# VH-VL binders against q5gan3, part 9

Target 1, 136 residues: q5gan3
Amino acid sequence: MDIKMQIGSRNFYTLSIDYPRVNYPKGFRGYCNGLMSYMRGKMQNSDCPKIHYVIHAPWKAIQKFCKYSDSFCENYNEYCTLTQDSLPITVCSLSHQQPPTSCYYNSTLTNQKLYLLCSRKYEADPIGIAGLYSGI
Short names: E, the ipSAE of ESMFold2; O, the ipSAE of OpenDDE; V2, 0.75 times the mean of E and O plus 0.25 times the DockQ between their complexes.

## First folded at step 3 (VH-VL; framework fv_romlusevimab)

Design b7
Fold by ESMFold2-Fast, scan of step 3:
Structure b7 (fold): chain C 136 residues (1-136), chain A 124 residues (1-124), chain B 108 residues (1-108)
Amino acid sequence: as target 1 above (136 residues)
Amino acid sequence: QVQLVQSGSELKKPGASVKVSCKASGYTFTSYAMNWVRQAPGQGLEWMGWINTNTGNPTYAQGFTGRFVFSLDTSVSTASLQISSLKAEDTAVYYCARSDWLTEWGYYYGMDVWGQGTTVTVSS
Amino acid sequence: SYVLTQPPSVSVAPGKTARITCGGNNIGSKSVHWYQQKPGQAPVLVIYDDSDRPSGIPERFSGSNSGNTATLTISGVEAGDEADYYCQVWDSSSDHYVFGGGTKLTVL
């Protein structure tokens, strides 16, 4: 419960929020290659995640979107909300990999509304991203 | 022991209705989604939809709206599929299968536990 | 309406390696699951999330997924591996599960 929810919000903050957006680390070719290398080390995971979203906005602004979330995302079995505003987002998409563990990512900057997953039990803190608003 | 046990075979005439049940045991019923999968004789697996066991809200695949109804009785850990106005093309084995929820990272773990299947035969 | 394409049948000699493909547009961006179904039985999950094995599934079963093709690989094939094999993904754009058409594996 309580401890797991706190850890969920910390992970989201650490892995999916980057504001102000940093320049990619020296030695990496592109933002996502640097970020995803860091994340694999931090998670102690040799796998190459296929997709990852990073929001470039202040944590307090992101928390605000979840404050009174009453919508529910059935496939995640969790409360969620569509952001009122479009947000600057980097989409990291796995391009290819070479065994044993070399991951290559495409970095795409976009400005879109998104679905935030919100902790129901503890102040509706954001815990993840359910997806980007497809709109059409 | 985690298992799903389905109701017995049904023989029905066109225009009748049928209700197939799926009883879960060995795990917390509301912690997993329940899927329904159809397999016509000699054909492949066809996903019909799922029901959120925590909220009771069903999601139907295209082609399974209207005559098909997913429901729950959480007091006995049972999911049910009702088919109304039966047609010959509804003849199939119907499976229930549990799946975990999608994670905040988009991960999910497939359908790891399946019922044994319920044969529904529609003939005049 | 996302579509997964599998060959209808694959034949392999005992002890050799069978490869069953599952084609889909940008399927490498999706998590692929594989099911084994023997005659008269319910399907059994043999691979989840592209390459992970459930407990009880032999090391002979492995999976990969990249670009437009996912592959189930069965090494050292045994007669008991004869079955229909189905790939499956969750299509997040439609919020629907999609099954491939199935592949009958014959061990000759």
Scores: ipSAE 0.435, ipTM 0.809, lowest interface PAE 2.6, mean pLDDT 85

Design b8
Fold by ESMFold2-Fast, scan of step 3:
Structure b8 (fold): chain C 136 residues (1-136), chain A 124 residues (1-124), chain B 108 residues (1-108)
Amino acid sequence: as target 1 above (136 residues)
Amino acid sequence: QVQLVQSGSELKKPGASVKVSCKASGYTFTSYAMNWVRQAPGQGLEWMGWINTNTGNPTYAQGFTGRFVFSLDTSVSTASLQISSLKAEDTAVYYCARSDYYTEWGYYYGMDVWGQGTTVTVSS
Amino acid sequence: SYVLTQPPSVSVAPGKTARITCGGNNIGSKSVHWYQQKPGQAPVLVIYDDSDRPSGIPERFSGSNSGNTATLTISGVEAGDEADYYCQVWDSSSDHYVFGGGTKLTVL
């Protein structure tokens, strides 16, 4: 099945929004290892995504950015918007993989503007992150 | 029965134009991007660009601007490549290939379905 | 301007393991796809997202990707595996797909 049929604002809220930022048990050896383990289980996917973004801001504030979006991101085939404010974000980057199921991530906390994907199917609700704003 | 069927081979003189078509069937045409890939005789694969099949907006790789035009006829699920002012260096097999759009979760499925290729020969 | 480097050719005896490399700056941070092309035919996707196999591709085909090198591994090589193999990535900085130069696998 097409994974896009299953992805929406509910999944984005659950898997990419964490406010206030929680702390995972020491057994996970860091924030991203705990979160990515949860995310892979939730998505029924054993693959190790190379990068994942988590926003540490209230959902209501994030939803507001999509209400005024008229830009379109061609490579995602979806509406998108650049956030007007920098947001606290954790970047989870794949460090290494030990087959068959173990993924190990580095956690980087940053504060940046980002491009939100805004599905009109869900009343312009946020459904993902296209990328971080580079500043130039 | 997902497939892409391309138009037949073309033999052209320098300065002429050619239009290669790629007809999709067995899937929702607008749910996948359409890529164009060139392969000159004895050479490797070269990505020319893609067209968003939902919006109709093309993106061209460096070196394929100006003389190359990607277009769609959504009513018949067909993508087309037009090359104007043909040069000998345009001699190649041209492939269309579908790819899924980027996902919010960073999954890429590659170009999973390819047309059979259209040979374009430019000679005097 | 992102560039993928492949060896032009690799030779292997039947039943042995072939390894085809794809070099790129920090390629381990990208998803690598591999295509097989036999003479006169269109390319066929054999590995996507570094190591996943499309339906119908034998388990003999596997992939890995870390650091600056991705590798396509074909175990128990058969005569029918003789083909050109291409690696490919999406370069997010340019929003373009990039192919490697291709590797001709010869089964002797």
Scores: ipSAE 0.336, ipTM 0.785, lowest interface PAE 3.7, mean pLDDT 84

Design b9
Fold by ESMFold2-Fast, scan of step 3:
Structure b9 (fold): chain C 136 residues (1-136), chain A 124 residues (1-124), chain B 108 residues (1-108)
Amino acid sequence: as target 1 above (136 residues)
Amino acid sequence: QVQLVQSGSELKKPGASVKVSCKASGYTFTSYAMNWVRQAPGQGLEWMGWINTNTGNPTYAQGFTGRFVFSLDTSVSTASLQISSLKAEDTAVYYCARSDYITEWGYYYGMDVWGQGTTVTVSS
Amino acid sequence: SYVLTQPPSVSVAPGKTARITCGGNNIGSKSVHWYQQKPGQAPVLVIYDDSDRPSGIPERFSGSNSGNTATLTISGVEAGDEADYYCQVWDSSSDHYVFGGGTKLTVL
């Protein structure tokens, strides 16, 4: 937790950065089912997001990509940058839902360049992922 | 309360130009993108493009380049659509509609507030 | 350019369930929004991001989106639901919004 870290960057750090990659308790089938269950609990919502990205790299390495972000992603109304290097990423994609609040996810591990959203308010910290280079 | 109010109907001859205005109130103008949507008589909705109200940068859909210009006057929270060299095929109702920017989590909110529409008729 | 296909018309009896489809290549990977338009009026957003309802929209309206088909479902259809319905997506490849051709819902 950094005093200069705004809520957007803190949430991104907590929910989209996992390094080294953790193992969830028994009872979860796959990485994403454990992670997404944790996210829903922490955010106190019953939402089942269709897709979620998790980067498996140190926070400081990810922050460096935003240090010189000169591009602007008009549709997000935020500065953004394409990472210079491919990063290890888990893609969590919604497989199916069952009432009342069950969400089931597929986990796909890949190594790709991605578009980071970079806040200019507190030293250009990363706040999200706009997409993957070459897509998924 | 949140609303978009458009300028009145226009009757023009081919070759003339027209400017449709869309005045926003009840929200922070620069926090939402402004879209332009056309509907020819008896036809469906056709997205023309959008303008980022924070940067002023327009994006035009295929078929709406050249004669169509999106602009802003942020001091009065107004977006405008100008059509030059009018053709009969430009006869339509033109709507402005706001949309939220895509969030850092990739959520989309659609176009939640619409102007009442401006009828533009082009005839000889 | 990306194309969305809707049936031109759907008819349902009052109190029954109407289903309006929106077809698109891999549309399940996109966020689908639905608009209702009554004659002489501006469109009204009734569903956004596949299945979420704006405040003021009745619970009878619901949405789903998977594979190549998104569906707007209206349960307990009322005469006042008679309107044209349009689906819409954002196409990330072109950075453009795309509308479907519209479906006229008739309550008979």
Scores: ipSAE 0.505, ipTM 0.792, lowest interface PAE 1.9, mean pLDDT 85

Design d1
Fold by ESMFold2-Fast, scan of step 3:
Structure d1 (fold): chain C 136 residues (1-136), chain A 124 residues (1-124), chain B 108 residues (1-108)
Amino acid sequence: as target 1 above (136 residues)
Amino acid sequence: QVQLVQSGSELKKPGASVKVSCKASGYTFTSYAMNWVRQAPGQGLEWMGWINTNTGKPTYAQGFTGRFVFSLDTSVSTASLQISSLKAEDTAVYYCARSDYLTEWGYYYGMDVWGQGTTVTVSS
Amino acid sequence: SYVLTQPPSVSVAPGKTARITCGGNNIGSDSVHWYQQKPGQAPVLVIYRDSNRPSGIPERFSGSNSGNTATLTISGVEAGDEADYYCQVWDSSSDHYVFGGGTKLTVL
């Protein structure tokens, strides 16, 4: 395991896992605005991502999905796997931005399967979310 | 210095094959995807597809399957485009251009470094 | 499948502001990149992800993207800005990049 893979797993844990789900003050105008405001200080870039996913489950439950990471997601250049279970997820969707710095998000709670990015083939750590599973 | 340097111009007859090369330098070759873009005389830019430089897997845009083949030689940081059974309609400037892979936050960075272009002329 | 519509040409006087549009259904939900191409030269990325400038690109270049229209704005236009400009998106449904038809900017 190299430094890049270790950093990816830690960033994923910090930015995309929130369990139990935190409540933000009213001034933030909802969950995603509070979260994304916090994350602006932690992200490599302070621009407005169009979509961000947050999983509301214990880290140990999420880690197990990358044990059998034998698929490769070419556009991410990373191994990936489909979760066997539906997970509680908040989808943060950019509604508008007021340049240079203000970002405004809609928060949507859902429960579904997703594609996890994994640090290596088999016995890996989660490092990101490639997307939500659309069905068969 | 980050550069993509392409092979020189080609003049070919219909039915021949051509191989355009694109040599990368100044960065880790496998950390970026390599795109191919065509521009016919007086026309706009047309994305042909990309190749994952780590896995070697090509993805072709609609209209560029069959006669067009993307390949790599990672030992010399070179991507190549081969066109077989050349037709007059293949006359164009062919560009290679790198793009970053999607991050865990879904960032697309566009194509930030381009080769100078290779002119391929197909005439009898 | 995804089609991006650009005006074929835009004319602007030196020192004024040029606006080049890129139309696409719900394009505001996608990230738009902009390229400048001068005759006989390779394209140059001038804006990525709607509004971000690569190092070396002057601040007079800016971008926006909302609803069905993305816009490249060039303020204080200079003669050296005369070029073809192309918008581009990644179509996530097909996993393909798509270019607009290009706009020729003429500085009179």
Scores: ipSAE 0.580, ipTM 0.838, lowest interface PAE 1.5, mean pLDDT 86

Design d2 (at its last look DockQ between E and O 0.05; V2 from the best seeds 0.00; counts 0 for: pae E 10.4 > 2, placed apart)
Fold by OpenDDE, look of step 4:
Structure d2 (fold): chain C 136 residues (1-136), chain A 124 residues (1-124), chain B 108 residues (1-108)
Amino acid sequence: as target 1 above (136 residues)
Amino acid sequence: QVQLVQSGSELKKPGASVKVSCKASGYTFTSYAMNWVRQAPGQGLEWMGWINTNTGNPTYAQGFTGRFVFSLDTSVSTASLQISSLKAEDTAVYYCARSDYLTYWGYYYGMDVWGQGTTVTVSS
Amino acid sequence: SYVLTQPPSVSVAPGKTARITCGGNNIGSKSVHWYQQKPGQAPVLVIYRDSNRPSGIPERFSGSNSGNTATLTISGVEAGDEADYYCQVWDSSSDHYVFGGGTKLTVL
């Protein structure tokens, strides 16, 4: 694994893995607004990501999915795999209504399979999430 | 040293075809997307699209579908732009430029390496 | 389609500070890149992701981005800085790179 992938994996862990699961009312934006503000600060980045995923599971539970990747996600130019199990996740989606100097998000708590980005085809580390499995 | 070297200037008649090449060196060719940018005389930069250098899958910007074709020869780390049925308005400098692929965080970086440009002149 | 607006031209005396603006709807929520293009040459990336400098770019080049305006600042302007400058963003809604119209910087 090259240094870029190592950094990617570390960042993915830091940004998306093993955060506490929080129950909130439907429509509540506080979780993702707070989380994404923290993430932007951590990454020293003013950009507003369109979507962000948080997996409420330990890192070791996620690493096992990248043991083998049988797919390739072209947009990311990385190997990817569908998780065998549904995972508890929070989805932060950028709202269409934005203030001038901030990032507002909608928060969705769900349990779904997801497409995991892997650092290589075999015996890889997770480096990101490409999307959720729609079940089709 | 990382660089992109493009083919030489072209003078074509309307209706003809042209193929501009862009040879990469100094880096792993398949690790970066290759973009094409057009600049008409006295005008600004216009993004034409890019090609995935690993899969060969091209994406064309609006207005650059049909007559414009991106291709690769990975064996020689070369990307190519072919323009068919040339028109006078195709007269421009065409640049290739590399950029990183989409990151998980969801942002792109800029085009950090550019070819020297290829002038294509379409004239009767 | 997303649109970036730049002033057509900016003039500055040597040694002074030049500021080139790039306007866009909620551009502060996007990452802005800046390119320098000297006459007869290919563009050169001078700022990426709002405020980061590639290797080899002098520290007198800086960038900021907030609200609806991104700004490229060039302190201690030199004659060699005379060029066209373009801002750029990636528009996720259209999956397009979008360039501004460009600004011609003239060193007086």
Scores: ipSAE 0.215, ipTM 0.790, lowest interface PAE 2.0, mean pLDDT 91
Fold by ESMFold2-Fast, scan of step 3:
Structure d2 (fold): chain C 136 residues (1-136), chain A 124 residues (1-124), chain B 108 residues (1-108)
Amino acid sequence: as target 1 above (136 residues)
Amino acid sequence: QVQLVQSGSELKKPGASVKVSCKASGYTFTSYAMNWVRQAPGQGLEWMGWINTNTGNPTYAQGFTGRFVFSLDTSVSTASLQISSLKAEDTAVYYCARSDYLTYWGYYYGMDVWGQGTTVTVSS
Amino acid sequence: SYVLTQPPSVSVAPGKTARITCGGNNIGSKSVHWYQQKPGQAPVLVIYRDSNRPSGIPERFSGSNSGNTATLTISGVEAGDEADYYCQVWDSSSDHYVFGGGTKLTVL
């Protein structure tokens, strides 16, 4: 695997997987405010991401969905698959910001299928989430 | 020097075909999608669609299916737009423009590099 | 089909501040890009992801995006800023880019 793809899988594991749900710093008024502060520091970006997803499931269970990536998400230029199971997910949604430095997030727990981005077609690693399956 | 250079202006009769080319240089061609944008005389920008430069698969906006074909020649870092059965309503400036593929992390730069435009005039 | 609404024209005196709006349903949840187009020229990206300036774009260009309205702000307007300005988003529901109708900025 390319080093860029290895970095993508590692970043996804570190920033979007939290199982059991206790891995992120305390000292913030909510789960997502702490997580997104950490993420912004790690990714070295000055703007506030609009949305971020965290999956609360073991890495091996998530990795199994990328065993065969049955689709290609053209807009992401990555292989992808719709998870066969609903997964417990925290959705971090930008509520408001005080530029340039402060971002404030709402945390929502849901249980939904999602479109998982995979590093290759077969025996791949998860590298991101393209979106949640809304059932429409 | 990242740049997109388009082919020259075209004057065509209704019913003819035209092929507009867009040659990329100064960057890795397959790392960016190529968009096509139309601007009719005195009108605004209209997104026609894009082509994935890694897979060669095009996506067309509604209204640009059928007569419009996006293609690539990756060996020369060139994207092309072909319009068949030309109509007077196709008279416009056609632009190519690159954009980042979407990422889960959302750090992308819009359509940051544009071709100079190719004027296509359809008249009888 | 997602629609972006811009005023067709905005006039401003030199040295004053111009504000160009881009309206869209819940546009604050999307990343907005802004383009400047001068007559006979290709568009130039002046703001990406709501408020970021590409290299070479003057600091007097800034952007914001919240709720149903994104705004391009040009402070200390100069004659050379006369142009058409277009907002743009990626609409994830259709997997399409969408442009606003454009705003002609006139420097009086």
Scores: ipSAE 0.759, ipTM 0.885, lowest interface PAE 0.5, mean pLDDT 89
Fold by ESMFold2, look of step 4:
Structure d2 (fold): chain C 136 residues (1-136), chain A 124 residues (1-124), chain B 108 residues (1-108)
Amino acid sequence: as target 1 above (136 residues)
Amino acid sequence: QVQLVQSGSELKKPGASVKVSCKASGYTFTSYAMNWVRQAPGQGLEWMGWINTNTGNPTYAQGFTGRFVFSLDTSVSTASLQISSLKAEDTAVYYCARSDYLTYWGYYYGMDVWGQGTTVTVSS
Amino acid sequence: SYVLTQPPSVSVAPGKTARITCGGNNIGSKSVHWYQQKPGQAPVLVIYRDSNRPSGIPERFSGSNSGNTATLTISGVEAGDEADYYCQVWDSSSDHYVFGGGTKLTVL
């Protein structure tokens, strides 16, 4: 398999899947602040991302959603699918209550359907999350 | 496969310098931090600190903020430990070990891959 | 700084269960990793975050962490389990990794 695709899937697995969900990491200022600081370092991104999603479901269950996707999301240049079921998700959102230079995040645990980005290769592995389904 | 291969053992006299190298393969070098761990003869494991492989920014444990320098050559996926002004008490096995970049989550998966160790012997 | 205390040695008969303790003030609030080190070899991670096994570690290795004591348990001990075992935590107050002093497991 293509090394770039493997690294992409590995990063998604590492940064967006946490199953079973752990409680607050010891030594960190809460779940999202630790995770988002790690993500910025790993992605070599100095900016504060506005939002990040973490899925708390087994990797194999998430892979299944992509195996039979038949939609193409032009905005992302990837195949995508709306999950049939709601999934337990932590939403890490940038707090406006702190100075922007601090990159402080709120953590919200929710159950929602999501738009899953799927690799264009035959494996169709999940590689990202485009957003949550609002139903509105 | 993921592995860390360290340079060979060194025999040095007090006052000399030594450089221990640690070459990574089988994974994206800049995706993991590199730790250094010391083990003196007959003693336990002692964490010396780690280096951010993306930025090259080191963090040294208390007691290792002087003669010990961590460095990188990312073009060949290699981390190095330099010890200056060697003393007899620097005699030890020195290990490199990778860990996740979770600087605030630095304990998430522990140190999952270790080098084979490099013995540095300092004697008159 | 934060101190982890391990017994210097533990002896166990083949086929029996070994329990190696790691003592620390309120260690139950920390995540404990365990490493196995055989003579002349590098350490190998055998348990992470108190009770999780990395791929390739036999199911007879298990761990627990509560109060002031974390415990590595090895059931059905084999001669090949003879090694030094180290516990490790991340100490958030110093931002350091801390190792215990190590326990030599002897299989009689």
Scores: ipSAE 0.007, ipTM 0.541, lowest interface PAE 10.4, mean pLDDT 82
ESMFold2 (binder alone), look of step 4: mean pLDDT 93; pTM 0.950

Design d3
Fold by ESMFold2-Fast, scan of step 3:
Structure d3 (fold): chain C 136 residues (1-136), chain A 124 residues (1-124), chain B 108 residues (1-108)
Amino acid sequence: as target 1 above (136 residues)
Amino acid sequence: QVQLVQSGSELKKPGASVKVSCKASGYTFTSYAMNWVRQAPGQGLEWMGWINTNTGNPTYAQGFTGRFVFSLDTSVSTASLQISSLKAEDTAVYYCARSSYLTFWGYYYGMDVWGQGTTVTVSS
Amino acid sequence: SYVLTQPPSVSVAPGKTARITCGGNNIGSKSVHWYQQKPGQAPVLVIYRDSNRPSGIPERFSGSNSGNTATLTISGVEAGDEADYYCQVWDSSSDHYVFGGGTKLTVL
């Protein structure tokens, strides 16, 4: 699978939405190690992403934010919008990697506003996360 | 085959203008951003900015606003750099290079295809 | 403005391993790309996203990135590896690509 073409509502729903938050088997150290291992296996992807965001909210609650996209994120070549509500999220940040493909992640649970990528300007589907609102 | 071909070298006097072109082939032009990179004689690589090939919107790095203009002609898959009011300090090799837009994973894949470079010499 | 620091030169004997460093504050949180430039030629991408090799790049080339230092490693160095090497990141705070100053690799 060409990872350059992974942006889309199906991929976003499958890989970045986890509600209610699941628990992983005893063999995993922390939420993100379990989740990221599952995702890489399911997608047949050997990549170790630096950062990954997982939203713990129903799809309909997230989808409402893409009703109107007030911005265009040139670097993603996609429409985007800042959520007006803080959402419960897990931030998976890469700690270290053992070649060829072993990835180890830190898990951080937080409530923050997000920059969502939307498939079009009006009445769109969420297709990714451009980043967290820093407020700084 | 995927390639970027740039226009030939230019010798100009101070105060003149120059237009460097970069023609893409072998891929979907609008699926990749186009970057401009400058290299003065004996110096390192300096990123000048990029243009979104789908929207036509340019982004200029600090120091490259005003005299420098990025443009597109999508009908011939060509990006262009125009420099007005040339100064001796503009003497450099100018490269175009494509890059992917940010992906689902939120990262770039580097500039994987480069033009051969266009030498612009500004001398009195 | 984000700054990447490279040593200006590195010398290595044929067949040995060369290591070229790229220093930056929290560079381990960014994706580092590496370019090789031979005299009179355009740069060539040799490593993308820290440790990945583009098709056609020999396995002798590898990369790592953690903390404040990214490293390009070239094992079994050959005369043909003489070139300038540049590291590069995207700085999201300024929406700019940033290049390091370049390292001249000499094989002697």
Scores: ipSAE 0.661, ipTM 0.852, lowest interface PAE 0.7, mean pLDDT 87

Design d4
Fold by ESMFold2-Fast, scan of step 3:
Structure d4 (fold): chain C 136 residues (1-136), chain A 124 residues (1-124), chain B 108 residues (1-108)
Amino acid sequence: as target 1 above (136 residues)
Amino acid sequence: QVQLVQSGSELKKPGASVKVSCKASGYTFTSYAMNWVRQAPGQGLEWMGWINTNTGKPTYAQGFTGRFVFSLDTSVSTASLQISSLKAEDTAVYYCARSDYLTLWGYYYGMDVWGQGTTVTVSS
Amino acid sequence: SYVLTQPPSVSVAPGKTARITCGGNNIGSKSVHWYQQKPGQAPVLVIYRDSNRPSGIPERFSGSNSGNTATLTISGVEAGDEADYYCQVWDSSSDHWVFGGGTKLTVL
């Protein structure tokens, strides 16, 4: 009954990049509640994603990181690279839910390096975010 | 149809080695990760680790390093588990189970297809 | 290492509702999968990602996950539902799958 969703460069651009950062209508309780509602509607997915990352930088600046993917992220089975720069990011974390009808998110602004998933090893496009850099 | 078929039961002496195989059919072998799960007699399920079927890179859970080796033969869609220097505490049913790779949403869909299990008994 | 806690056993009368819990620190932030294992058989995925049913799994199986507790709910329990049930999560901190200890469901 569930269709496995795959997100490509177009979906990544649409759902994970927001520059300059948009302000959602007053009816939404914070940035992530507005964004995640839009995202679920557009993807026709009733599930509440547990975490979602949004980068607040121009597409061309993000795309450059995938010119050469120096790593392979085994868990995703995709090429990946750690960004050289810290980037402004909103982290949307699921607070509570009543699936499929309601998802409530906390919005956290941060500035840090992240692991980008890239469509191939060379001259690739970003297709997702594997996670935020931590530990070093 | 999609299935995982494992090799037959083994009875071994302490110190011996054993190789359990898991043959996949009905799907693209490299599109799914392969997990190994152990179940000692009367005990619960214990995840041993997984192997990326596209890259061949194994990842072992705590307690399953050293004597345990995951390998692949992609030409025949087969994953294998080798246990060296067998001990009595290795007596268990060993399962292979496929899982998809993490989605770009950061989720797994769980282990949807399992082998029938291979009983390994280690006794003197 | 992340730990999932399940009650060792749950008993339920035929036709009633069984609830099997899976406790874990902030488990609501993780996706929980549930497996049914009948004696002498391999486990079968009955719920994936908290509340989704695989094709072929009856509607009487449902799941929820919030805070520190995930729950597998089986309504209208049948004798054929007697089995061990295991919860499972992916722990991104360790990059490991973690199983609960299992719950034996007895239908009396």
Scores: ipSAE 0.697, ipTM 0.863, lowest interface PAE 0.8, mean pLDDT 87

